# Ledger of designs, part 30: VH-VL binders against Cytochrome c oxidase assembly factor 8 (COA8)

Target 1, 167 residues: Cytochrome c oxidase assembly factor 8 (COA8), of Homo sapiens (Human) (q96il0)
Amino acid sequence: APERGAERRDTAPSGVSRFCPPRKSCHDWIGPPDKYSNLRPVHFYIPENESPLEQKLRKLRQETQEWNQQFWANQNLTFSKEKEEFIHSRLKTKGLGLRTESGQKATLNAEEMADFYKEFLSKNFQKHMYYNRDWYKRNFAITFFMGKVALERIWNKLKQKQKKRSN

## First folded at step 18 (VH-VL)

Design mj1 (from mi1 with light chain S95R)
Fold by OpenDDE, fold request of step 19:
Structure mj1 (fold): chain C 167 residues (1-167), chain A 124 residues (1-124), chain B 111 residues (1-111)
Amino acid sequence: as target 1 above (167 residues)
Amino acid sequence: EVQLVESGGGLVQPGRSLRLSCAASGFTFSSYTMNWVRQAPGKGLEWVSEISSSGSRTSYADSVQGRFTISRDNGKNSLYLQMNSLRAEDTALYFCAKETPFDYLWGTYAFDIWGQGTMVTVSS
Amino acid sequence: QSELTQPRSVSGSPGQSVTISCTGSSSNIGKGYDVHWYQQHPGKAPKLLISGNSNRPSGVPDRFSGSKSGNTASLTISGLQAEDEADYYCQSYDRRLSGYVFGTGTDVTVL
């Protein structure tokens, strides 16, 4: 029995964005779109006096960003591969070559491609549903922690004002 | 079953290099931050290094900074620690440790899964 | 490396309560970073006992409890059992180190 070659799940290489924000910047930066996910990474500023709550928020945002980057990088890769396979399969079924007489890459018509998109969306429906669920969960959590951080900052400002009035 | 299995430990001379591996199973490895923690013989635990889920962020203890490199291959469910310029003080049992999933209420991070460790001995 | 300070050893009789302290500084516990607790039996990997100062993971007995006040965290083991004989480590984050820090460890002996 021929050993079914373990399909190397081509995981998208973790594209380390080479974008480095200026060292003296006190702001978050948005990098260029990642080549695999097409998502723009945020480079988070870390203040010297970052509170534990701010750190938790930052970490959650960073993890959520990485989660999104990985998801879309893999999804885009899968999409591209399946699209190419679909095109090749359909061309073969039509008795057409992969290249036109002019040497251009043979393409399918819009109707045939619509079938691909429908099939792809149907096939990945559950995956997208889980993604959406988790996306909302993460973003609600981020928003919640943003609220906590805001309250902490307000409280700290009030304490500082009270100390200045007592001196 | 959720499991971490360390390997690659051994006896090495000072100044040499060693690469540790940790094989993860039973969970979505690519979704978790991973850590290396070491324990010298008869001593306490020492955090060594952390790597984020995608590998885009890494951090190191001062004791290993510039000498050790943490990396991961999510396709292989594997964590690595490249240890260069090894010293006698690096002699320890090295544990692979998984961080807890993010607590959406409290935002706490702890190490919930540990391997059994791999022993690294640096001796002349 | 800055370690969190724990007592070297704590002992108790079966059924007694023992408390292990973990004292940090203004750069870790005193800053408000969470404290986690681990149990380590001889020749075994550490096991998470307490997460986030007081949260017990599933499968951890209710006799283990954690608390935090100021720059000190505490692990209390109520109703001490022979199986509780182990090393216990606290863990937190230190902003100066930009990394995790463990306690010095406490050997708990059941008399």
Scores: ipSAE 0.871, ipTM 0.954, lowest interface PAE 0.5, mean pLDDT 92
Fold by ESMFold2, fold request of step 19:
Structure mj1 (fold): chain C 167 residues (1-167), chain A 124 residues (1-124), chain B 111 residues (1-111)
Amino acid sequence: as target 1 above (167 residues)
Amino acid sequence: EVQLVESGGGLVQPGRSLRLSCAASGFTFSSYTMNWVRQAPGKGLEWVSEISSSGSRTSYADSVQGRFTISRDNGKNSLYLQMNSLRAEDTALYFCAKETPFDYLWGTYAFDIWGQGTMVTVSS
Amino acid sequence: QSELTQPRSVSGSPGQSVTISCTGSSSNIGKGYDVHWYQQHPGKAPKLLISGNSNRPSGVPDRFSGSKSGNTASLTISGLQAEDEADYYCQSYDRRLSGYVFGTGTDVTVL
């Protein structure tokens, strides 16, 4: 019911608020699925000796996660809204009420719902194609910066090894 | 037209609260990290607070930590700064600023779009 | 409290070059964080001039250039014009403060 949903939003937020990483974790943590996006957030570890380049990579990963979570939260809401609108418009066209005699929401049969899925795919095709392009672009950038960080760490290790041999 | 418009500034007494708003238009607000930056009369720029694109991560300058709260509503294209326990040294012109998109080659973040600011004066 | 140090003022004649220094510490510029530069005319909002130490955004004249070495970043204005008379601020990140820091500001005067 709507009242129970509102109380849960006001009083007992989603399981995200129950996740508490250790005070000093040396690892990234994966939290429970977000209520709206259904994606699991990553809680990123910030090393005490994090370099500026490592910070850039972490920020890119954090921003990509937030972008992805926002996209799917919006798409899930859009899907739900358009589905409800489609059902209501088809019920009106058939001269039927929006609720059954028992007060439950009226629905359409599977053949009728197939029209919705076709319409939804058509309306949202371009949006999902741009999402996929941007997802690959971001993944390439993350990989590129991971390579930069790896090279930085190798270089620092070689400098440390040179200091040991010179002593 | 890309713009940021601050509002909510005014005269307040020390110890009181004030809430600033920043309305964004002409760009996809939910895609960018946002900041508040202030400038006391005749003085330089001072960073105040940052909020990530989704609103899930925030940070604050030491001078305002615990007194100010940054927030955003991406559905309304709006950025907010709740300022509690105001002090005379908080008197300043408050700007909202948009961070640049991530630079895939160099990974830089700078403040590329600024509002004109809203004046907050804390005095008796 | 923590600021990047800039000269209070710098002046030059039209057509000359001026350089504004921005000196930080091992927790900001010296640690390797990027430096950005902003121009602010009186009564106006700051405008981004240089990002990532040396990158010019679209619409910024090529007479503005930036560099960074050690604890110090520099903004150079070559071929000084009357409209370049303004305040200039550098900005970086400070790991100790976990936040952004601005320079003290430099008033550029065109003689």
Scores: ipSAE 0.687, ipTM 0.883, lowest interface PAE 1.1, mean pLDDT 85
Fold by ESMFold2, fold request of step 22:
Structure mj1 (fold): chain C 167 residues (1-167), chain A 124 residues (1-124), chain B 111 residues (1-111)
Amino acid sequence: as target 1 above (167 residues)
Amino acid sequence: EVQLVESGGGLVQPGRSLRLSCAASGFTFSSYTMNWVRQAPGKGLEWVSEISSSGSRTSYADSVQGRFTISRDNGKNSLYLQMNSLRAEDTALYFCAKETPFDYLWGTYAFDIWGQGTMVTVSS
Amino acid sequence: QSELTQPRSVSGSPGQSVTISCTGSSSNIGKGYDVHWYQQHPGKAPKLLISGNSNRPSGVPDRFSGSKSGNTASLTISGLQAEDEADYYCQSYDRRLSGYVFGTGTDVTVL
């Protein structure tokens, strides 16, 4: 078996024996429908002995990651587009060109940009409130299923110990 | 109105290719896992392929693995099935199906919305 | 098997109860995976009837009920009506195949 390598992303159990540590992790992300999510994806390995309940937890975590990445990719796109439109509109109102005398893109100072940030937050307030509600619902469900999986694993260990003593 | 409309079916010779499309409307397409399910004439349902909400994860029935490719374009609310190296046994009515959202208590996924299907016939 | 086994047909008179069995193996229903049920009228797309073993989606009459035990799931239609004449399919997940599996289908006939 190879030594623990730099590409291993899967977290091995913290147990003393390390009975089945992963040799290599693979990344579960796909190339972009949108490259601007800026989120780091989680590795989701499917063990040979994965139970139906463990599968449900993994699917929930995978779908939540995809939902979160899509939300922020769309939000980052919208932010970038509206930021450029705001700058363009304000430069036109001031009678200024879109580029400086040196040819660089003209921009607004920090006080002027603060108006954009306020408008953006206000315009998107309800969307972010729904996102936060759904985020909490999803993470509460994940915690709930993590508890169910933990109980299942404890029960299986107790059954295994009883079988050994009986034999 | 929530709707799935399949298209692209037809008559093709064995060994050739065909591309199916499924147009979605009336729901947030990018939020849901999508599936293809087929039904040979006079026969039962057979699952073909699944694609996750972002398109990052796919899976296939053994009978089509390596020949069919599922894909989606969330910007166009469209699901696709590229069917290569077609065989006579691929002859079927092909349905596009939407999975339910994750059930926070029970964690179930079922196919709650189906299209009417597009017919694929593979024959000389 | 790569399929879930259902009886080919089941019949009953109006008002009677009929039960459709769906028998799998230790790699699907017997492993603990959920079972879903679909109704398909002739020439129509399937319609979700029961999800998660026993949950009825909105618009499904309460005369339809589902259960699961061991390797077997059951769909019961109590108070059979003429419009219940259709094909019925169960569906589960199979760990060995790493994919969904459907039952062989059951034709329900109302006498």
Scores: ipSAE 0.691, ipTM 0.883, lowest interface PAE 1.2, mean pLDDT 84
Fold by OpenDDE, fold request of step 22:
Structure mj1 (fold): chain C 167 residues (1-167), chain A 124 residues (1-124), chain B 111 residues (1-111)
Amino acid sequence: as target 1 above (167 residues)
Amino acid sequence: EVQLVESGGGLVQPGRSLRLSCAASGFTFSSYTMNWVRQAPGKGLEWVSEISSSGSRTSYADSVQGRFTISRDNGKNSLYLQMNSLRAEDTALYFCAKETPFDYLWGTYAFDIWGQGTMVTVSS
Amino acid sequence: QSELTQPRSVSGSPGQSVTISCTGSSSNIGKGYDVHWYQQHPGKAPKLLISGNSNRPSGVPDRFSGSKSGNTASLTISGLQAEDEADYYCQSYDRRLSGYVFGTGTDVTVL
């Protein structure tokens, strides 16, 4: 039985966003689009008096962000690779070089590229379905925890007002 | 089978460096936050460091801050701990520990999978 | 240094119930962070027993139960068995340390 070579899944390098928000900032920051995922990362502010529930929410948001970053980084890498392979294959089949006479990268027409997109979407359909499912699960959970945090904050404000009236 | 296997432990002199490795199998390594926890001989558990699923976020115990560096290679399903400026008090069994999947109801994080540990002895 | 205080040892006879306390402070358990419990047999890795104060993972016997009140968490082992002889650790998060903290550990002996 031929040893199926472990296809080295080219995982996108974990792009540590080079964007560092100002150290004294008390706000969340939105960084520039990540090079691989093209998603803008949110740099979450951590308040000194962060509640356990706020921490849970933050952690969930951070994990979800990282999950999205990894998914799209990998997806974009796969897409780019397969697109290039498709273009090369089609050009070769047409007896065309990879470069035009002007030295520009040879491109396929819109119709040929439409075939690639259709094939790519078809091939990755299940992957996208699972992504969408998990995206909804995560976002519903985030929304749920946001609600909990909001209630906690309201309750804490009410308690503080009561304590100020009692003194 | 879900497994974590630590390696790289050994005898080292104070001030030297050591790199620990943890090989993960049986689960989607890239989806989980990973931790190092240590246990000095005859002592309790001590959390050392955490790294998020992508490696973008790291945290350290004060006892190792500035000396240890946690990292991961998701392509190799591997977790690492670079230990610099080792001290006698760093002598411990070092465990690799996986965090539980996020509980969407309670948002709790615990360590559900542990390795067997790798022993680090810092002695003159 | 572990900031969660556990009794050094707890003992009981087979079939008895024993309780291990884990006392924290306003920076950890008392702040409302969840408590987890681990069992560690000699020469073995810790095993998760209780997650999130009272949640029992699959495969953990129902004789193990967790609770939390104020700054104290408790692990109760009902119907103590010889196999329950082990070290038990609570774990939580401490905001001052910005990290996880373990209890001092409790040695459970079956008499």
Scores: ipSAE 0.872, ipTM 0.954, lowest interface PAE 0.5, mean pLDDT 92

Design mj1 (from mi1 with light chain S95R)
Fold by OpenDDE, fold request of step 19:
Structure mj1 (fold): chain C 167 residues (1-167), chain A 124 residues (1-124), chain B 111 residues (1-111)
Amino acid sequence: as target 1 above (167 residues)
Amino acid sequence: EVQLVESGGGLVQPGRSLRLSCAASGFTFSSYTMNWVRQAPGKGLEWVSEISSSGSRTSYADSVQGRFTISRDNGKNSLYLQMNSLRAEDTALYFCAKETPFDYLWGTYAFDIWGQGTMVTVSS
Amino acid sequence: QSELTQPRSVSGSPGQSVTISCTGSSSNIGKGYDVHWYQQHPGKAPKLLISGNSNRPSGVPDRFSGSKSGNTASLTISGLQAEDEADYYCQSYDRRLSGYVFGTGTDVTVL
């Protein structure tokens, strides 16, 4: 039985955004869109006196960002690959070459491409459902931790005011 | 079965370089933060380095900062530690360790899966 | 390196309770970072015993319990068994080191 060649899943290379925020910045920065995911990464500021709760929130946000970057990078690669395969297969069926007489890459019409998009969305429907579920779960958790951090900050400010009144 | 298997340890002279590898199986490697932890002979555990799930974020202990480089290949389910300018003090059993899944209630991070370790000996 | 301080050794008879302390500072346990505990048998990899101060993972016996107060975390082993003879390590995060920190380790002996 011929060994079914392990289909090398083309994983998107982890494109580290080359954007570096200014060293003395005390703010979060938004980088340019990533080459593969097209998502803009957030560079999170780390306060010198970051609380354990603030750290947990930051880590959750960072992990969620990385999760989104990986998902969309892989999804975009899969989309591009399947789109190209679809175009090639349809052109071949039509007896057309991959290039026009002018040397341009041959393309399909909007109606033919609509069939591809419909098929792609149908094929990836379950994947998108799971993504959406996990996206909501992560964002609810982030919001919950943001609330906890806000309460912690309020409490710390109140304690500082009481200590200043007692001295 | 969830498993981590370290390799690449050995005897090296001071100032030389060594590259450790850790092969992951039985879980979605690309979804987890990974760590290196070392244990000198007859001593306690020492955290060495961390790398995020995508590899975009790395951190190091002060003892290895500027000498060691953590990296990963998610396509190969592999974690690496490039060790340069090795010192006698780097002699240890090196473990790769996986972080726990994110706890959405408490946000706790522990190491739930460990490899068997690979021994690195730095001696003249 | 800032290590968490543990007793070097703790001993007990079978069926007794033993407690291992893990003392930190205002940069780690005292700041409010979580403490984790690991068990390590000779020649074996560490095993997660307690996560997040008091959470017991699946498969860990209920005789193991964790607590934290101020700058000190504690691991209690109730009903000590021969199989509990091992090294125990606490772990936390230290803000000054921007990394994880382990305790000095405690050798638990069953008499």
Scores: ipSAE 0.869, ipTM 0.954, lowest interface PAE 0.5, mean pLDDT 92
Fold by OpenDDE, fold request of step 22:
Structure mj1 (fold): chain C 167 residues (1-167), chain A 124 residues (1-124), chain B 111 residues (1-111)
Amino acid sequence: as target 1 above (167 residues)
Amino acid sequence: EVQLVESGGGLVQPGRSLRLSCAASGFTFSSYTMNWVRQAPGKGLEWVSEISSSGSRTSYADSVQGRFTISRDNGKNSLYLQMNSLRAEDTALYFCAKETPFDYLWGTYAFDIWGQGTMVTVSS
Amino acid sequence: QSELTQPRSVSGSPGQSVTISCTGSSSNIGKGYDVHWYQQHPGKAPKLLISGNSNRPSGVPDRFSGSKSGNTASLTISGLQAEDEADYYCQSYDRRLSGYVFGTGTDVTVL
């Protein structure tokens, strides 16, 4: 039985955003759009006195960001590949070359491309459904942890006020 | 079966370099933060390094900072540890360890899957 | 390296209960970071025993329980069995080290 060649899943290279926020910044920063995902990465500030709960929240946000980056990077690569294959196949079927007489890249009309988009969306429907499910799950968790962090901060402020009144 | 298999250990002289590899199977490798943990002979466990799921974030123990580099190839389900400027104190069994999935309720992270380790001996 | 402090050894007879302490500081356990426990048999890789102070993973016997109070976490092994003879390590996060920290390890012997 011929060894089914492990389909090299072209994983998008992890584009380490070269954006470095200023070292003295006490704020989160938004980087430029990633080359593959087109998503803008957030550079999270780490406070010196970060609580364990704040750390958990930050880690969840970071992991969710990385998950989104990976998903969209891979999806965009797949889209680009399949789009190119579709164009080539359709041009070939029409007896057209990949280049026009003017040397420009041959393109399909909007109607033909609409067929591609419809087919692509249909083919990837299940994948998008799972993504959406997991997106909601992650964002609900983030919101939940944001609430916990907010409560912790309120409680800590109240304790500090009580201690100042007792002295 | 979920498995981690370390390789690349051996005997090296001080100041030399070594690259460890960890091959992951049985789970979606690209979805998990990975770690290196070492254990010197007859000693306890020591955390060495962490790398996030995409590889965009890395952290190191002070003992290896600036000498070791953690990396990953998600397409190959592989984790790596480049060890430079090796010292006698780096002599240890090196484990590849996977972090648990994020607990959406408690946000806890532990190491749920470990390899069998690869032995690194740094001696003159 | 700031290690979490564990007793070097703990012993018990079969069927007894033993407790292993893991003492940290205000930079780790005392700050509120979670504690995890690992079991390591001789010549084997560590196995996750307790996650998040008290959570038992699937396949871990109910005789293992974890707790945390102040700067100290505890692993209790009830109904000690011969197979429980192993090294046990606590693990947490230390903010000063910006990394994970393990305990010194405890050798559990079944008498």
Scores: ipSAE 0.871, ipTM 0.954, lowest interface PAE 0.5, mean pLDDT 92
Fold by ESMFold2, fold request of step 19:
Structure mj1 (fold): chain C 167 residues (1-167), chain A 124 residues (1-124), chain B 111 residues (1-111)
Amino acid sequence: as target 1 above (167 residues)
Amino acid sequence: EVQLVESGGGLVQPGRSLRLSCAASGFTFSSYTMNWVRQAPGKGLEWVSEISSSGSRTSYADSVQGRFTISRDNGKNSLYLQMNSLRAEDTALYFCAKETPFDYLWGTYAFDIWGQGTMVTVSS
Amino acid sequence: QSELTQPRSVSGSPGQSVTISCTGSSSNIGKGYDVHWYQQHPGKAPKLLISGNSNRPSGVPDRFSGSKSGNTASLTISGLQAEDEADYYCQSYDRRLSGYVFGTGTDVTVL
């Protein structure tokens, strides 16, 4: 469903930078990467004369962005948690502390970390396959509605040209 | 079983506050836009508020703007309605409702799953 | 604010057809927004009956049909049955209000 108000601000806690969206903008714009998903959100403009079909396309794009942001935010969080658990488990098995002598977080070498990356990718393979399927379904739908909007705008342009000739 | 279960209704005096909850089960709650709709006793349906799937976009009917706040917790599969400065005309059965998924052909959004409602009575 | 106008009640005998009108304005139905229909039996939650003007969700009998033209949408129940006795509401979007609007509701009585 479309937004009720003429003015909207993003209220989500995504403060990856000091950038704030303009309160009143006549264009879509792309914000900074979200802290959790690493995706750049699009902030959508709602034109005064938006047609019902244009509203459907905008809503579809907005919901797809929210779906995509939520997926990657969750996957990034899961990756970070499981990575730390893997490192801590391996350090404990070696009898080492969580910090080096300099106070930095202890970590594993690249070969030891390769086991984690392989295990994580294998564990999450099915989830990413379903994500890819849904991503394609959503983007085909967006393309379909973009085509519908383009046709509507062509018809409106032709009607406006016809009205000028008849004046 | 797909369910929406509202709670938190009751009898309150005008000017007071009340918080409604809606517990969702049997579907992926975080994938859908959610709505509150109310029905005064013996009257028709009135849309109250909408919240997007992530919670980042909200909208309200003029009659409740500035007094009611819709929110959701996708980790708990729960939808909320904070109702402040209640008035007698807010007396109604409050339903939570799930919007349909986007329709690839027609792009329609309708309310396909409804709870049974929770009654709010505002009276002195 | 503005509601979509429906007749207060309609009635028909079993097997007859009844039609419920839903009249809006240029800011809602007349602008081209979709109309949805809900059925509500006494003491029950509403049930989605028609979406997108004429689409029947799974489980809705073929005797229910919807249409839209200009400022007006219509729900037709062909072959009226006893279980169709209920309240019916139309719903659309209103651009001026930036929100959903419901119809006034129609009581369908089966004689």
Scores: ipSAE 0.687, ipTM 0.881, lowest interface PAE 1.1, mean pLDDT 85
Fold by OpenDDE, fold request of step 19:
Structure mj1 (fold): chain C 167 residues (1-167), chain A 124 residues (1-124), chain B 111 residues (1-111)
Amino acid sequence: as target 1 above (167 residues)
Amino acid sequence: EVQLVESGGGLVQPGRSLRLSCAASGFTFSSYTMNWVRQAPGKGLEWVSEISSSGSRTSYADSVQGRFTISRDNGKNSLYLQMNSLRAEDTALYFCAKETPFDYLWGTYAFDIWGQGTMVTVSS
Amino acid sequence: QSELTQPRSVSGSPGQSVTISCTGSSSNIGKGYDVHWYQQHPGKAPKLLISGNSNRPSGVPDRFSGSKSGNTASLTISGLQAEDEADYYCQSYDRRLSGYVFGTGTDVTVL
């Protein structure tokens, strides 16, 4: 039985965004679009007096960001690979080379590419449904923790005002 | 079955380097933050290092900062710990530990899956 | 390294209740960071017992309970069994260390 070669799932290299915000910045920064995911990473500021709840929120946001970056990086890589394979297969079926007589990369017409897009979307439909479900779940959780942090901040401000009135 | 298997431990001299590996199976490795925790013989647990799911964020205990490097290969479901400038005090059983999924209600982070550990002995 | 303080040992008879304390500081438990508890049998890997101060993972018996007040967390083992003989560790986060911190560990003996 031929050993089914373990398809090396070409995982997109974790693009460490080389963007470093200024060390003295007290704000979140938005980096340039990542080369693989095309998503702009947020660099989160960590306050010196960060509360445990604020830390939880920050960690959730960071994990959600990494989840999104990985999903889209892998999806874009898969798309690019399958697109190239589709083009190559169709050209071969037509008896055409990968290059035109002018030496340019041979391309398919818009109708043939529409077939590819339809097939790709159909094939990845379930994957996108799961992504959307999990995206909503994560964002609802983030919103919930944002509410908790807001309440904590209000409470802390009220306590400080009471302490200043008693002195 | 969900499993973590550490390897790469052994006897080394002070000042030498060693690389530990942890092979993950039975779960989506790329979705979880991973940690190294060590236990010196007859001592308690000590957190060593953390790496986020993508590997974009890392943190280290002060005791290993600048000497150890945590990394991961999500395509191989593998976690690594490069240990440089090893000292006698680095002698320990090294565990690979998986962080729990995010608790959407409480936002708690604990270590739910542990390997059996790999022993590192630093001796002259 | 700033460790969380646990009693070195706790003992009890079968069927009794024992409590293990985990005392931190204003940089960890006292700041409001969650406490987790682990059980470790000799020659075995740690097992998660309690997550987030009081939450029991699936498969952990109900005789294990966690609580937290101020800068101290507690693990209570009710109806102590012979199989509960192990080392127990609390774990939290320390803001000064910017990392996780474990307790000194408690050896639980069943008499």
Scores: ipSAE 0.871, ipTM 0.954, lowest interface PAE 0.5, mean pLDDT 92

